# Designs tried in a protein design chat: VHH binders against o75319. Part 54

Target 1, 181 residues: o75319
Amino acid sequence: GNHIPERWKDYLPVGQRMPGTRFIAFKVPLQKSFEKKLAPEECFSPLDLFNKIREQNEELGLIIDLTYTQRYYKPEDLPETVPYLKIFTVGHQVPDDETIFKFKHAVNGFLKENKDNDKLIGVHCTHGLNRTGYLICRYLIDVEGVRPDDAIELFNRCRGHCLERQNYIEDLQNGPIRKNW
Short names: E, the ipSAE of ESMFold2; O, the ipSAE of OpenDDE; V2, 0.75 times the mean of E and O plus 0.25 times the DockQ between their complexes.

## First folded at step 3 (VHH)

Design r22 (framework vhh_6fv0_2)
Fold by ESMFold2-Fast, scan of step 3:
Structure r22 (fold): chain B 181 residues (1-181), chain A 119 residues (1-119)
Amino acid sequence: as target 1 above (181 residues)
Amino acid sequence: QVQLQESGGGLVQPGGSLRLSCAASGFTFSSYWMYWVRQAPEKGLEWVSYISSGGSSTYYKDSVKGRFTVSRDNAKNTLYLQMNSLKPEDAAQYYCARDTYYYDSRGYRGQGTQVTVSS
């Protein structure tokens, strides 16, 4: 029902690019119909997302939407030139191996097709924090060989908020590497 | 007062090497991740390298991987960038930056040091 997601206002709209990677994380953009419930400085539409990324001298080449809903914005609210991928991911539980594989496959495919540019992979869930941070860190650990604590620290600093879900943090630090290729 | 002072830039031929230094003061250097960023004439600011607070994790722009090495000496409050196999496209003003709230990627903290690559 057109309700602002719980705690959505508590989070910065967009983090900074994660250095050495193509990732940038942000909270879910909200389409114009939500703006009646927001002060002007609280608004974060799809247009606002692209403006903020451009202000950072960056360009999006792909958006990966991890929310389990389409109610916040629609793909048609995005520029036609930017691919949009929906991976329906339920909160609370660590993402399953199939979800992790889909995410890795999408990232690897984007990187192969974008070798000659510096465009970013934008990743978001509702708050751009737990599901988003888990999947980005899981990719860095499993594919790029980054140490778990370093991946988590990098994500936390660039997002401007620390991963909150202890089960996600525990899985990243002590869980098995998911070999999907 | 946060201060960052870059040095070590100069003119080199393609394939040459330079070592950049950044002297930091006015903050607890060992508590911050540090960046190297560069800006070529008529171009925007671009990120080059990133190093963790303890120096254990380093990250690089794809075009400089294998050629550039970032390091730090926390006892001396100094950040370094070793640049090998320099290419004409590496010519730029190089800046060091403290990992702060980078809500504007055009921000930098020092005056920079100029790197020119000429054949």
Scores: ipSAE 0.000, ipTM 0.186, lowest interface PAE 15.3, mean pLDDT 84

Design r23 (framework vhh_6fv0_2; at its last look DockQ between E and O 0.02; V2 from the best seeds 0.00; counts 0 for: pae E 17.8 > 2, placed apart)
Fold by ESMFold2, look of step 5:
Structure r23 (fold): chain B 181 residues (1-181), chain A 119 residues (1-119)
Amino acid sequence: as target 1 above (181 residues)
Amino acid sequence: QVQLQESGGGLVQPGGSLRLSCAASGFTFSSYWMYWVRQAPEKGLEWVSRISSGGSSTYYKDSVKGRFTVSRDNAKNTLYLQMNSLKPEDAAQYYCARDTYYYDSRGYRGQGTQVTVSS
């Protein structure tokens, strides 16, 4: 069956727009087939995602899905006008250079195509925290020149949860800056 | 209490035009994205268009792009859909909706207005 991801209920559904960036982070939305295992107040569907973004007076222009599976929801459950990109990202490990490159390429492409609007890039993994936080921070550090501690603080504050995995935090703080591959 | 009232439907020949209106009350209209959806006989509910709360961003289902234009007047709490170059496949009951839950949330859309295209 469709099992609720471990600890998924423990996380806020959607964060806040990160000031000075085009990013917003959220946990994976779950299609209706998961709802029989959830109390009404625990539900967070693709429909709920867009309602919550609208409540913030924001609009998604791209969703980057970092999960390694197709079982949580289908791209067809999203509005037809919102581009969707899957970047398969293995959990529990610092993402490899190929994954980081794909993420940077997608963000840079979006910024070119959306220079005349204020639409957001929505990024999620399963919990919208560790993989999501790592890749957003990696982008801010490598491309925008943000200090590691400032990127981490901004993400934590806007997501509403702190990055948990020490290997991710250490790589952001002390690992190589990935410019000019 | 949220209230939405659609109007402006009618009978038109293929290639003709209609302008739909949706009068809104019972909520702060300017704070919400608004949607047009439609339902043809013996078919499911289908989204058509959406517009941001300030009206600066508009979106359309591919089959209506270039023919339909969504707009809003926040001072009048009114949502509009200009439909040009109408085709028989556009015939449907048209509804305006406030929330992204329009598939599940019948309480946030009106009674609808009928568009009929005779050929």
Scores: ipSAE 0.000, ipTM 0.124, lowest interface PAE 17.8, mean pLDDT 84
Fold by OpenDDE, second read of step 4:
Structure r23 (fold): chain B 181 residues (1-181), chain A 119 residues (1-119)
Amino acid sequence: as target 1 above (181 residues)
Amino acid sequence: QVQLQESGGGLVQPGGSLRLSCAASGFTFSSYWMYWVRQAPEKGLEWVSRISSGGSSTYYKDSVKGRFTVSRDNAKNTLYLQMNSLKPEDAAQYYCARDTYYYDSRGYRGQGTQVTVSS
């Protein structure tokens, strides 16, 4: 169906680029069929996403979709020039090692292929917060050696919302390093 | 535009010390983590050190721990790397970088400063 995700309206559509990184987090854009259920100012389509990114004087180079459904929008709704990667990620649970690895591999691959530009890696789940925040932070911690609290703080600040799930936070702060390759 | 300019490199004997500096401009320096990376001949870029935007968190490559100290002065938009007890294997071109990506060649890394360690 095309019901609006719970609490989806409560979150800022797009965060800010995380300084020192190429990450930007956003909530899931919704395809046109959802618009009839939204006020005009609440609408956030794939097109809106790109417009908002441009308003920040940025450009998306990759979209990583962490939602566990395909009902929100179609890859065809995105420009052909922007790769789309789906990583089905179960909500509320700390992503498994395979998911984490897939994410890291995707990011590293992108960086290798985009060494001549400054395009962003856009990451989203439903709200662009918990799953999104966890995986971004997990990458920063495991791959970039960022202190967990710093990673979390940076993400929260840039997303404009704080990670909500204690299990995610706890895993980031105290959990083991995951496989990088 | 983002500009990073390293300085302070030179020739030292093993056991010697150098202090590298990186002058940053074209962006809000205090908002970014900064990194030191190095590239030795015929080797790839490798991590050396990282410092958080506020300077409260630092990271060091294992091989330089206890010998290198990263710091920053946000008021001066400057990044530093104090290198003590230098070893021949520390010889490399040292770069300061604004981003976490070693593959980025767009200019988020300076031109580098050469560190040579030799008797």
Scores: ipSAE 0.018, ipTM 0.374, lowest interface PAE 5.0, mean pLDDT 90
Fold by ESMFold2-Fast, scan of step 3:
Structure r23 (fold): chain B 181 residues (1-181), chain A 119 residues (1-119)
Amino acid sequence: as target 1 above (181 residues)
Amino acid sequence: QVQLQESGGGLVQPGGSLRLSCAASGFTFSSYWMYWVRQAPEKGLEWVSRISSGGSSTYYKDSVKGRFTVSRDNAKNTLYLQMNSLKPEDAAQYYCARDTYYYDSRGYRGQGTQVTVSS
C-alpha cells in the first residue's frame, strides 16, 4: 500500500501561518518508502515538513493528523519534542460533533500550555484542504467568534487552495455553532 | 527530548522485594498518566500498573494486585514500582512508559531494567 494518494501532487505541501491564529495547514507528509515514486522536487517527508516551516521562520508545537490511515508516515517519524494527535476522520463527510469537540479540546489545551511561546498547531488530512479547512474554520467560528466567510477566506488564502466540498462550506456558513458539549 | 530511565532491577529470591525507579525528563511529567510494562523472555509486552497524573488513581494487572504498588513524585519527575512477594513469573525486563495525552497520541518507553527471580 505505497500508492501516492489521488491528486496529492496537485496541492502545495505547506500553506502559510493563518495571521491572528496559531494554525498552519499542510498536506500529508509521505515517509521514505514513497520517495521511489516521486521526483526529488515532489518529495514531502516529515523532515521536509519541518524544513519548510522553518524556512517561513515558524516552529511547530503540535501536529494534528486527521487521516483515516497510518500508512503515509508513522508518528515515530516525527521529533519527540512535537506532540502528535491522531483524530481518525472519514473523507467526504463533514466531521461529526464528537470529532469537532476533540479538535477544539486539543487546540484549547495546547494554547493554554503554550502561552509563553508562539509555536504553531499544524493540521493535515490527505490534501490539507477539506477536513483540515473545515475543522480549523469551525474552531475560528465557534470559539473565536470569526464570521464564517472571513474564516473560509483566511483559510483559502493561507493554504493557497480553496475548500472544494460544498457540504463542508454549507455547514460552516449555515450550520449550528458547536459551543457546548 | 523525551527520556525515561529505569533503575532498581536485580536478582531476588522468591518472596523477596525490589523497588524500581524511573527518572523522566523532556516533558511535563505531572501532566501525564504513567505505566509500568514488562516483557519476559519469548513473551509479548504486558502492562503491570498505571497511575494518574496527580497520583490519586492507581490500576494493576490482576496477577500483581496486592503485591505491587505504583507511586510517583511529581516534584522529582520520578515514577516508582514497589514489588513485594516476588514470584518466578514476575521475572522480566521492566519498562517505564508515558501514556498518551489528549493532544499527543504517542507513548514513550525507556530502555528497561531487568528483574530476575531465582528459585
Scores: ipSAE 0.378, ipTM 0.782, lowest interface PAE 2.1, mean pLDDT 91
ESMFold2 (binder alone), look of step 5: mean pLDDT 82; pTM 0.831
OpenDDE, look of step 5: ipSAE 0.006; ipTM 0.259

Design r24 (framework vhh_6fv0_2)
Fold by ESMFold2-Fast, scan of step 3:
Structure r24 (fold): chain B 181 residues (1-181), chain A 119 residues (1-119)
Amino acid sequence: as target 1 above (181 residues)
Amino acid sequence: QVQLQESGGGLVQPGGSLRLSCAASGFTFSDYWMYWVRQAPEKGLEWVSTISSGGSSTYYKDSVKGRFTVSRDNAKNTLYLQMNSLKPEDAAQYYCARDTYYYDSRGYRGQGTQVTVSS
């Protein structure tokens, strides 16, 4: 049987758009086969994701999936009009420089191709919190020149949950700026 | 023109080994994450392995962990997949891919190389 990810129910499905950016963070959507283990109000399928984004009067233009697995949902469950990018990341450890570079490259490419619209970049890991928050904040700090504490505060406020991993927070606040262009 | 050309497939007995190669041209190979994907008869496309642009990070489908090893040689623009302890369920057409969009027209895949596991 498909097991619900540990602590997945503890997190809000979708955050709010991060003002001044094109980012929105959410927890991993779960395909229909998981619904037998969920109450109706706990369900968060790919369809539910798009409905919740529309309810905020926003539109997704790209989904970046940071999970290490493909068991939660399939890219084919997403509308064909929304590009899907998989960047495999392992939980608990700070993403390596190659992963950070891949994320930055994908974001920059999307922004260049979508300068004439206001579509969002949706980013998720399992909980849409630690790996997701790290990579979004790393982008804001390294590319946009945002102060680390401001990036973290903005992410926490918009996600509705605070970054939990101390090693991620420490790297964002005191780690080197990675110029992986 | 982006081109990916796979080779190294063939017929092998259960428990045997094969080494797949993918020759890349038409782009700066060292800038891209690379993927191995496979498709068994009458089944959908299935992700097998990923390697980062510099080769420092590798990722595998659960069912192939410990048996398959992905590697790359950026100087030769070549991607590899070493397959050990092959099982009948590994039989498939194996493709090299440049982007995570390998499942649709936005990504780049090669023509593939056939792997058959039989006595």
Scores: ipSAE 0.006, ipTM 0.298, lowest interface PAE 11.9, mean pLDDT 87

Design r25 (framework vhh_etentamig_d1)
Fold by ESMFold2-Fast, scan of step 3:
Structure r25 (fold): chain B 181 residues (1-181), chain A 119 residues (1-119)
Amino acid sequence: as target 1 above (181 residues)
Amino acid sequence: EVQLLESGGGLVQPGGSLRLSCAASGFTFSSYWMSWVRQAPGKGPEWVSTISSGGSSTYYADSVKGRFTISRDNSKNTLYLQMNSLRAEDTAVYYCARDTYYYDSRGYRGQGTLVTVSS
């Protein structure tokens, strides 16, 4: 299906780098076959993603795709030099501990192997907001020791949109620390 | 050296069942998420299912949800795919794939096992 995701046009394509971290969040890129349903200014292909990151004087070193589908774009649409990691997540549900652990392991592995550069970890779900914001904030809280409200505020400001799902916000603010990594 | 050896494919009638196995060696199997990917004749690869390292989380493509079950036995370094209610459109070569943690899930695939669903 070439059906545009609901509300996808409502969100900024790419946020700003989160200061003090290597994270940048964005909405799902859509391959060329979707452009027939988009105005030129609405297009956000994998190529557009890399162009927008470059315009911020940043460089992607890893893409973590949190969507439950592969219909929006294919890994082959990305440069061979940029690792792509698929972590399946279901919308509306707080990710389970093994999913959280996989995300933390991927981030830590990237950081260990990229100590000598400043390349970014790009994270997206469909809108680059709820699942994306949850896992980034969970990492900052559990691994970096950031206060939950500070992590959420930083993500919201840099993404340009606030986390919308109350169950995600509740888990970040009052849930247990996941130290299963 | 990473090795993934698939088995269990064959010819089945629509509505039938098959169980695929993948024997893994050359890495710490219990530390990696594992997936099944299939490729039908004349089509690109399609993700089928993924299982977490400890087996507590499983994920399925919409086309197989409710019909296929992914599982693993970490003591035997083996991944399984139980396929029920098979349809003609399930005809494909099925590949076992190891997630390469922060790299790319494309990094390691087995040689595949052919599943043909035909009357």
Scores: ipSAE 0.116, ipTM 0.536, lowest interface PAE 6.1, mean pLDDT 88
Fold by OpenDDE, second read of step 4:
Structure r25 (fold): chain B 181 residues (1-181), chain A 119 residues (1-119)
Amino acid sequence: as target 1 above (181 residues)
Amino acid sequence: EVQLLESGGGLVQPGGSLRLSCAASGFTFSSYWMSWVRQAPGKGPEWVSTISSGGSSTYYADSVKGRFTISRDNSKNTLYLQMNSLRAEDTAVYYCARDTYYYDSRGYRGQGTLVTVSS
């Protein structure tokens, strides 16, 4: 159905570009059918997403959708010029190695193909926080060699909200490096 | 009120060096990642470097790697950019930025300091 996700209104719609990276995190945009259940100022559509990104003088080059449903918006709601990648990611649990690898592969592919521009990788789950933050941080830690606490700090500050789930934080801080190839 | 004030810019010959400073106030400096961004005439903003809140992680654009060094002194609320082996293409206004190199309601940057590299 078209019910608003729990606590969805509590989160900033779009974060900031993570300095030194091509990442930006945001909560899931909702298609028009959800607007009747929202106040005008609460609405956050795919169009609103791109408007907010533009206001930051940024441009999206890829959207990675980590939600475990397809009910929020359609890829057709996005500009044709921006590729859309779905990685079904179960909530509340640490993503498995396959999911982590898929994410890393997608990011690396994008970076390889977009060396000549500064377009961003937009990543979102439902709230654009826990699953999103984990996978971005996992990438920074495993691939870029960033200290775990620094990665977490950078994400939290730029997203405007802190990772909430202890199992994600614990895995980032103390968990093993995952396979990169 | 968040304030960022850049200084240290000037005219320098190719191969020369400059050290930029950014004085921060109005927020807990030690809690934020900081960045340098530059903008050359007629061009868009270009990211230069980023440093983590504690200074343990640093990042550089490919164009400045090996030549520029970002650092910070949290006790003085100051961000630095040591620029060595300067080139003509480094000519730009350099901005200190918090959280992002683009200004919006959540990000901040200063007024900038001009660096001109010319013989």
Scores: ipSAE 0.011, ipTM 0.268, lowest interface PAE 9.3, mean pLDDT 91

Design r26 (framework vhh_6fv0_2)
Fold by ESMFold2-Fast, scan of step 3:
Parts: C-alpha cells; structure tokens; sequence
Structure r26 (fold): chain B 181 residues (1-181), chain A 120 residues (1-120)
C-alpha cells in the first residue's frame, strides 16, 4: 500500500473510555495493505481496533471518522453491526460551526437510540488527537456543560496524549459556546 | 518577548523542602500547559512535572510522585513546584518550560533555571 501517515507511529492506538461519557478516541486504523511497512507490534487494522476495545471490556456502537480521506480503510472493513459516520475535517484549522453541528447531531442521535445499553462512540482523525479531542471537548462543553479545563483534562488523560494545537486549546478555553440552534 | 524566570533554588539537607517559582511574561500564561524539567551535571534533560493551563490536571515523574506538587496562579502569571522529602538524586538545575503545542518538541521556551543542591 501507500505511505503510513506522518507521525502515526508516535501515538497509542486506542485510549480508554472517558468516564461519565460514551466517548473513546483512537488513531486511524490502517487496512491490511499498509502492514507491509509495519512491524507486527505497530499494526493497527480495523480488526485490531475492535480487539483492543474488547480487551477493555467495552463495545463500539458508532464510529465517527473525521479524516479528509478514505485511503486508510473502507467502511466495508468494519463489522456491519457498527454504524460508520464520515465527517470530513481539514487538519490544522479549528472545525467550523457546520462541522461542530454535524458532530453534536450524530452524538445526540446515537445517545437517544442507545439509552438501554452502554455502547461507545468511537471518534478518530489521523492521530486521534487534535480534531478528535477538539470535537469531543466541544460537545462536553457546549452540550453537557463541562468546564473547558475539565473537558481537556479528561480527554488528555483518557487518550494518553495531550492536545497539541494551541489554536484548538485556546478556542475551547476562551472561545464562544457554540449553540448550533 | 516570551520570558520565564525561575527562583527558589538553594542548598537543602536530605529530607528537606524547597518551593520553586517561575514568573512568566510576554504571553497569555493562562492559555498554556507548563512543565518543570531538570538537568543534573553531565546528564540529559529529565521531565519532572506537567500542569494544565487551568491547573486542574497535574502529572509527575514516578520517582517524585507523592513528594512534589506542581501548582499555578494564573492571576500572578506564576508556576510553582513544592518539593518535599528531597533526596540527593533530586539535585539538579530546575527549569520551567512552556508547552509548544506539539507532541514531538514538547516545549518551545525554557527559563535559565534555578539550582537545587541536596547535601548533608
């Protein structure tokens, strides 16, 4: 296959569930064709994702893919029983209000349909860090009323890596609450 | 211009305590994660502690857990490190550092440091 995403190997594959929420964050899974350039311990396929979630005694009920590409894996690589949602986001920029609204709507819809279970919403971008952390924290702040510092702390602890982009952090801490009608 | 100024170092006996301070200027201190790092003579930089921008999250090197406490006062633009039960192994030049926003580089600015000596 094609090239491994830049810095992808530097990040833990999967974080832990964020306590008090239904969120779990991870880096982008890579389909089997990418394994030619990876050591066995570096592999993280869609199958590996589900195995690692299962090892934590958790179950995925939804995957939200925030990457701007379909080259890393296809929805068909996922179990048919797990819904997949694509929200195209560009790296480096704070996600726009339309993107934030789409994310909030997807999360709220999942939670309404899954009141009687404990299934998780899995969220990823390329590294499962900046775009992923921003949107999860934005949801917690705007919808759940969590203090910005607490949302960021919770995400960083559970992901095992700290949000890296200062513009994202600044927007979460000091930016306006996004009402999204 | 970004400036970080450490103080509070000195000579202490094993089991003693010191409180380090770092005065920050030239940037919005309350928006940045901060680090304490140290370097003993002829050794590399060693991460000691991290504190989130609002002060709600703190992280520590295993060897200092339970002995060191990091805190910050955003109204005063000051970072602190309370060091208790000091050991000879803690002797080093201590630096405060500002988070770079990037995982690879960790921090982008560091002060000139404050010397901590632990001897009987």
Amino acid sequence: as target 1 above (181 residues)
Amino acid sequence: QVQLQESGGGLVQPGGSLRLSCAASGFTFSSYWMYWVRQAPEKGLEWVSTISSGGSSTYYKDSVKGRFTVSRDNAKNTLYLQMNSLKPEDAAQYYCARDSGYWETRFDYRGQGTQVTVSS
Scores: ipSAE 0.000, ipTM 0.130, lowest interface PAE 16.5, mean pLDDT 86

Design r27 (framework vhh_6fv0_2)
Fold by ESMFold2-Fast, scan of step 3:
Structure r27 (fold): chain B 181 residues (1-181), chain A 119 residues (1-119)
Amino acid sequence: as target 1 above (181 residues)
Amino acid sequence: QVQLQESGGGLVQPGGSLRLSCAASGFTFSSYWMYWVRQAPEKGLEWVSTISSGGSSTYYKDSVKGRFTVSRDNAKNTLYLQMNSLKPEDAAQYYCARDLEYFTTKGYRGQGTQVTVSS
């Protein structure tokens, strides 16, 4: 339906760019039809997303949407100049190896095509926290060689909220490095 | 060249069933996740279903869960969507897609097959 996602209002709309990376995380934007259920200061549409990124003196070059649904906004709600990638992930479950590979492949492809600019990869799930944080941290650990605790701390600090799912944290800290990109 | 050819659409009454097919060629079908998307008149594209490369993982739009079933036959390079208990809201042009990268500009999809639900 046109129901606001559970706990969506509890999270900051957009985090800060993660220094030393091209990542920025945010919660799912909600199309105009949701705004009747929101106070003006709670609204976070696709347009609001781009305005908030610009206010940080940043520019999006890719959006990766990790939600399992398309009811929140449509790709057509985004500027045509910004590529959109949908990777369907079921919440609460650690993403499987095929999903992790798909995320890594998309990130590596973007970075290769965008060597001459500083555009960001925007990543979101419903809250921009657990699935989003897991996949970003998984990339930093497996591809960039960042220590798990350092990756998690960096994400938590820049997102403004800590990863909540213990199974995600445990997989990041103790799981195998996946060389599948 | 990548080719995707949808078929199986038609006119059905509410509560009816249709089975859509998508014949793929020009790429290693068994290596790709596949998607069904639809577009109703005067509306944007809507994601409907996803199936992993091996067929073990499937995902559905909330409004079609329990009514639609996606499947694939990698030996025949064919993707399927079994649609049961069709509603007027399901009327749309249905497309299969190889990936959703740059979906609004460059998503790899076929020509589509039309589904009409009316009495």
Scores: ipSAE 0.006, ipTM 0.140, lowest interface PAE 14.2, mean pLDDT 85

Design r28 (framework vhh_6fv0_2)
Fold by ESMFold2-Fast, scan of step 3:
Structure r28 (fold): chain B 181 residues (1-181), chain A 119 residues (1-119)
Amino acid sequence: as target 1 above (181 residues)
Amino acid sequence: QVQLQESGGGLVQPGGSLRLSCAASGFTFSSYWMYWVRQAPEKGLEWVSTISSGGSSTYYKDSVKGRFTVSRDNAKNTLYLQMNSLKPEDAAQYYCAKDPAYWVSRDYRGQGTQVTVSS
């Protein structure tokens, strides 16, 4: 088999919707072939993701996958009615301006196309924490004018885990606003 | 003005081959990752392939690995998809996209080229 990502079991599968936004963050779902390596209570498949979102009385309208791999699950494992967007991001380093632009563009277009509903933008990397939290916070700061510390606190509270990478936190707090419009 | 124009689609028998092209203009083509996506009648928009700005990294939908090859010619501002061993399930309208593969806005993809696989 395929190995479970390091520390993947340490993270809550799905956070809460970030109030005042359309964002919800989660860790990467694992396709059925990974389930033999997991206890029943540890399983988090694409189906489990949608069940947990429904349990919160929410509905996904878009999934943004920030992982640099396709080994964890396939787009075919998702309902055909939910758009899936792959933005390849390398872990550990702050996402480059092109990646930030792609993320902002995807979010803005989703919001424009979904003015008449309350569907969520689901965002994940491997743990649903560092790359995920960085791009969501970067959007809130650059597009919505949220103060960096407020964006980070909101993400941390709703995800149920704090951003871990100091270079990401430093860029959010002290880095330049990325104007990609 | 961003423009993407696909071509090269057509009718082929199962096991046949087609080469799709996407002519890009209105942006610095060599600076962007490019995507091939497709849409079959009963399905939403599906990601097929991705290529990095320099062409050194390529990614494929599992069902097309070993059969499809994405490439680009930055000097000609052209993206390609070589499709071999075509199957009936590959029949779809194929689009190239400057922005991420499953983006819902049609403004960031071309008009498409139709691929039909039939005996």
Scores: ipSAE 0.006, ipTM 0.163, lowest interface PAE 13.5, mean pLDDT 85

Design r29 (framework vhh_6fv0_2)
Fold by ESMFold2-Fast, scan of step 3:
Structure r29 (fold): chain B 181 residues (1-181), chain A 120 residues (1-120)
Amino acid sequence: as target 1 above (181 residues)
Amino acid sequence: QVQLQESGGGLVQPGGSLRLSCAASGFTFSSYWMYWVRQAPEKGLEWVSTISSGGSSTYYKDSVKGRFTVSRDNAKNTLYLQMNSLKPEDAAQYYCARDEYLYTYRFDYRGQGTQVTVSS
């Protein structure tokens, strides 16, 4: 049952804040029960996540969890003061329009409620890369008017890893703009 | 006034089945994603399943995949959870819930729940 996600160790735990935005991306934190299968330097618990964000002089105001499971950690493992949003997103396929609109709604709501602070929206899937990068880039393109290649480059640079799924990249570059709901 | 009313719980043997229902009123049910969550004695609240507003997308906790099926009837304002091959660890109070901001995992409304007990 405490199986480490495939390739999880291959990715940096936390990226850098994406300049000009409130986004920061990271891989899924693993609750304490997984630590028996990890070297001390490989551990990345919910506590480790918050420590790494603070080390960058940033503060999380919202966590958006895009994984299809709750096995890796539970919302109860997070500080009660940080809102947690679960958007169940199937891997491999481009997220549905409903999923995209949910993500946009959550981001817009957070920004409206947090206009007087500089708190970040933390976004993760299993590796903090494909689903995470897609939805962040989709938001920047559709809502902020960023050019697709610029959004992708910004995400790749700040995450420290490039988006890997070609169908996601093609949708971002050539797909229709989804209007806000 | 928003109301959610669960029913269909009971006592079953391991391997048995139950169908839970949640009657919703006081809001446009067809516009909201709905959730099933559960709480066992001395355990925290645990997410079980999610269904999209139109019913086309469903999501499940890993331990219930293949055994539980969520569905909805928007004409009747009713949410369902079909539970097959029930295990002792499935014993809990089951709640249906509506998310305040759609997808924040913070339930603005949930019902009184329905008790599921699995003997042995």
Scores: ipSAE 0.006, ipTM 0.212, lowest interface PAE 11.2, mean pLDDT 86

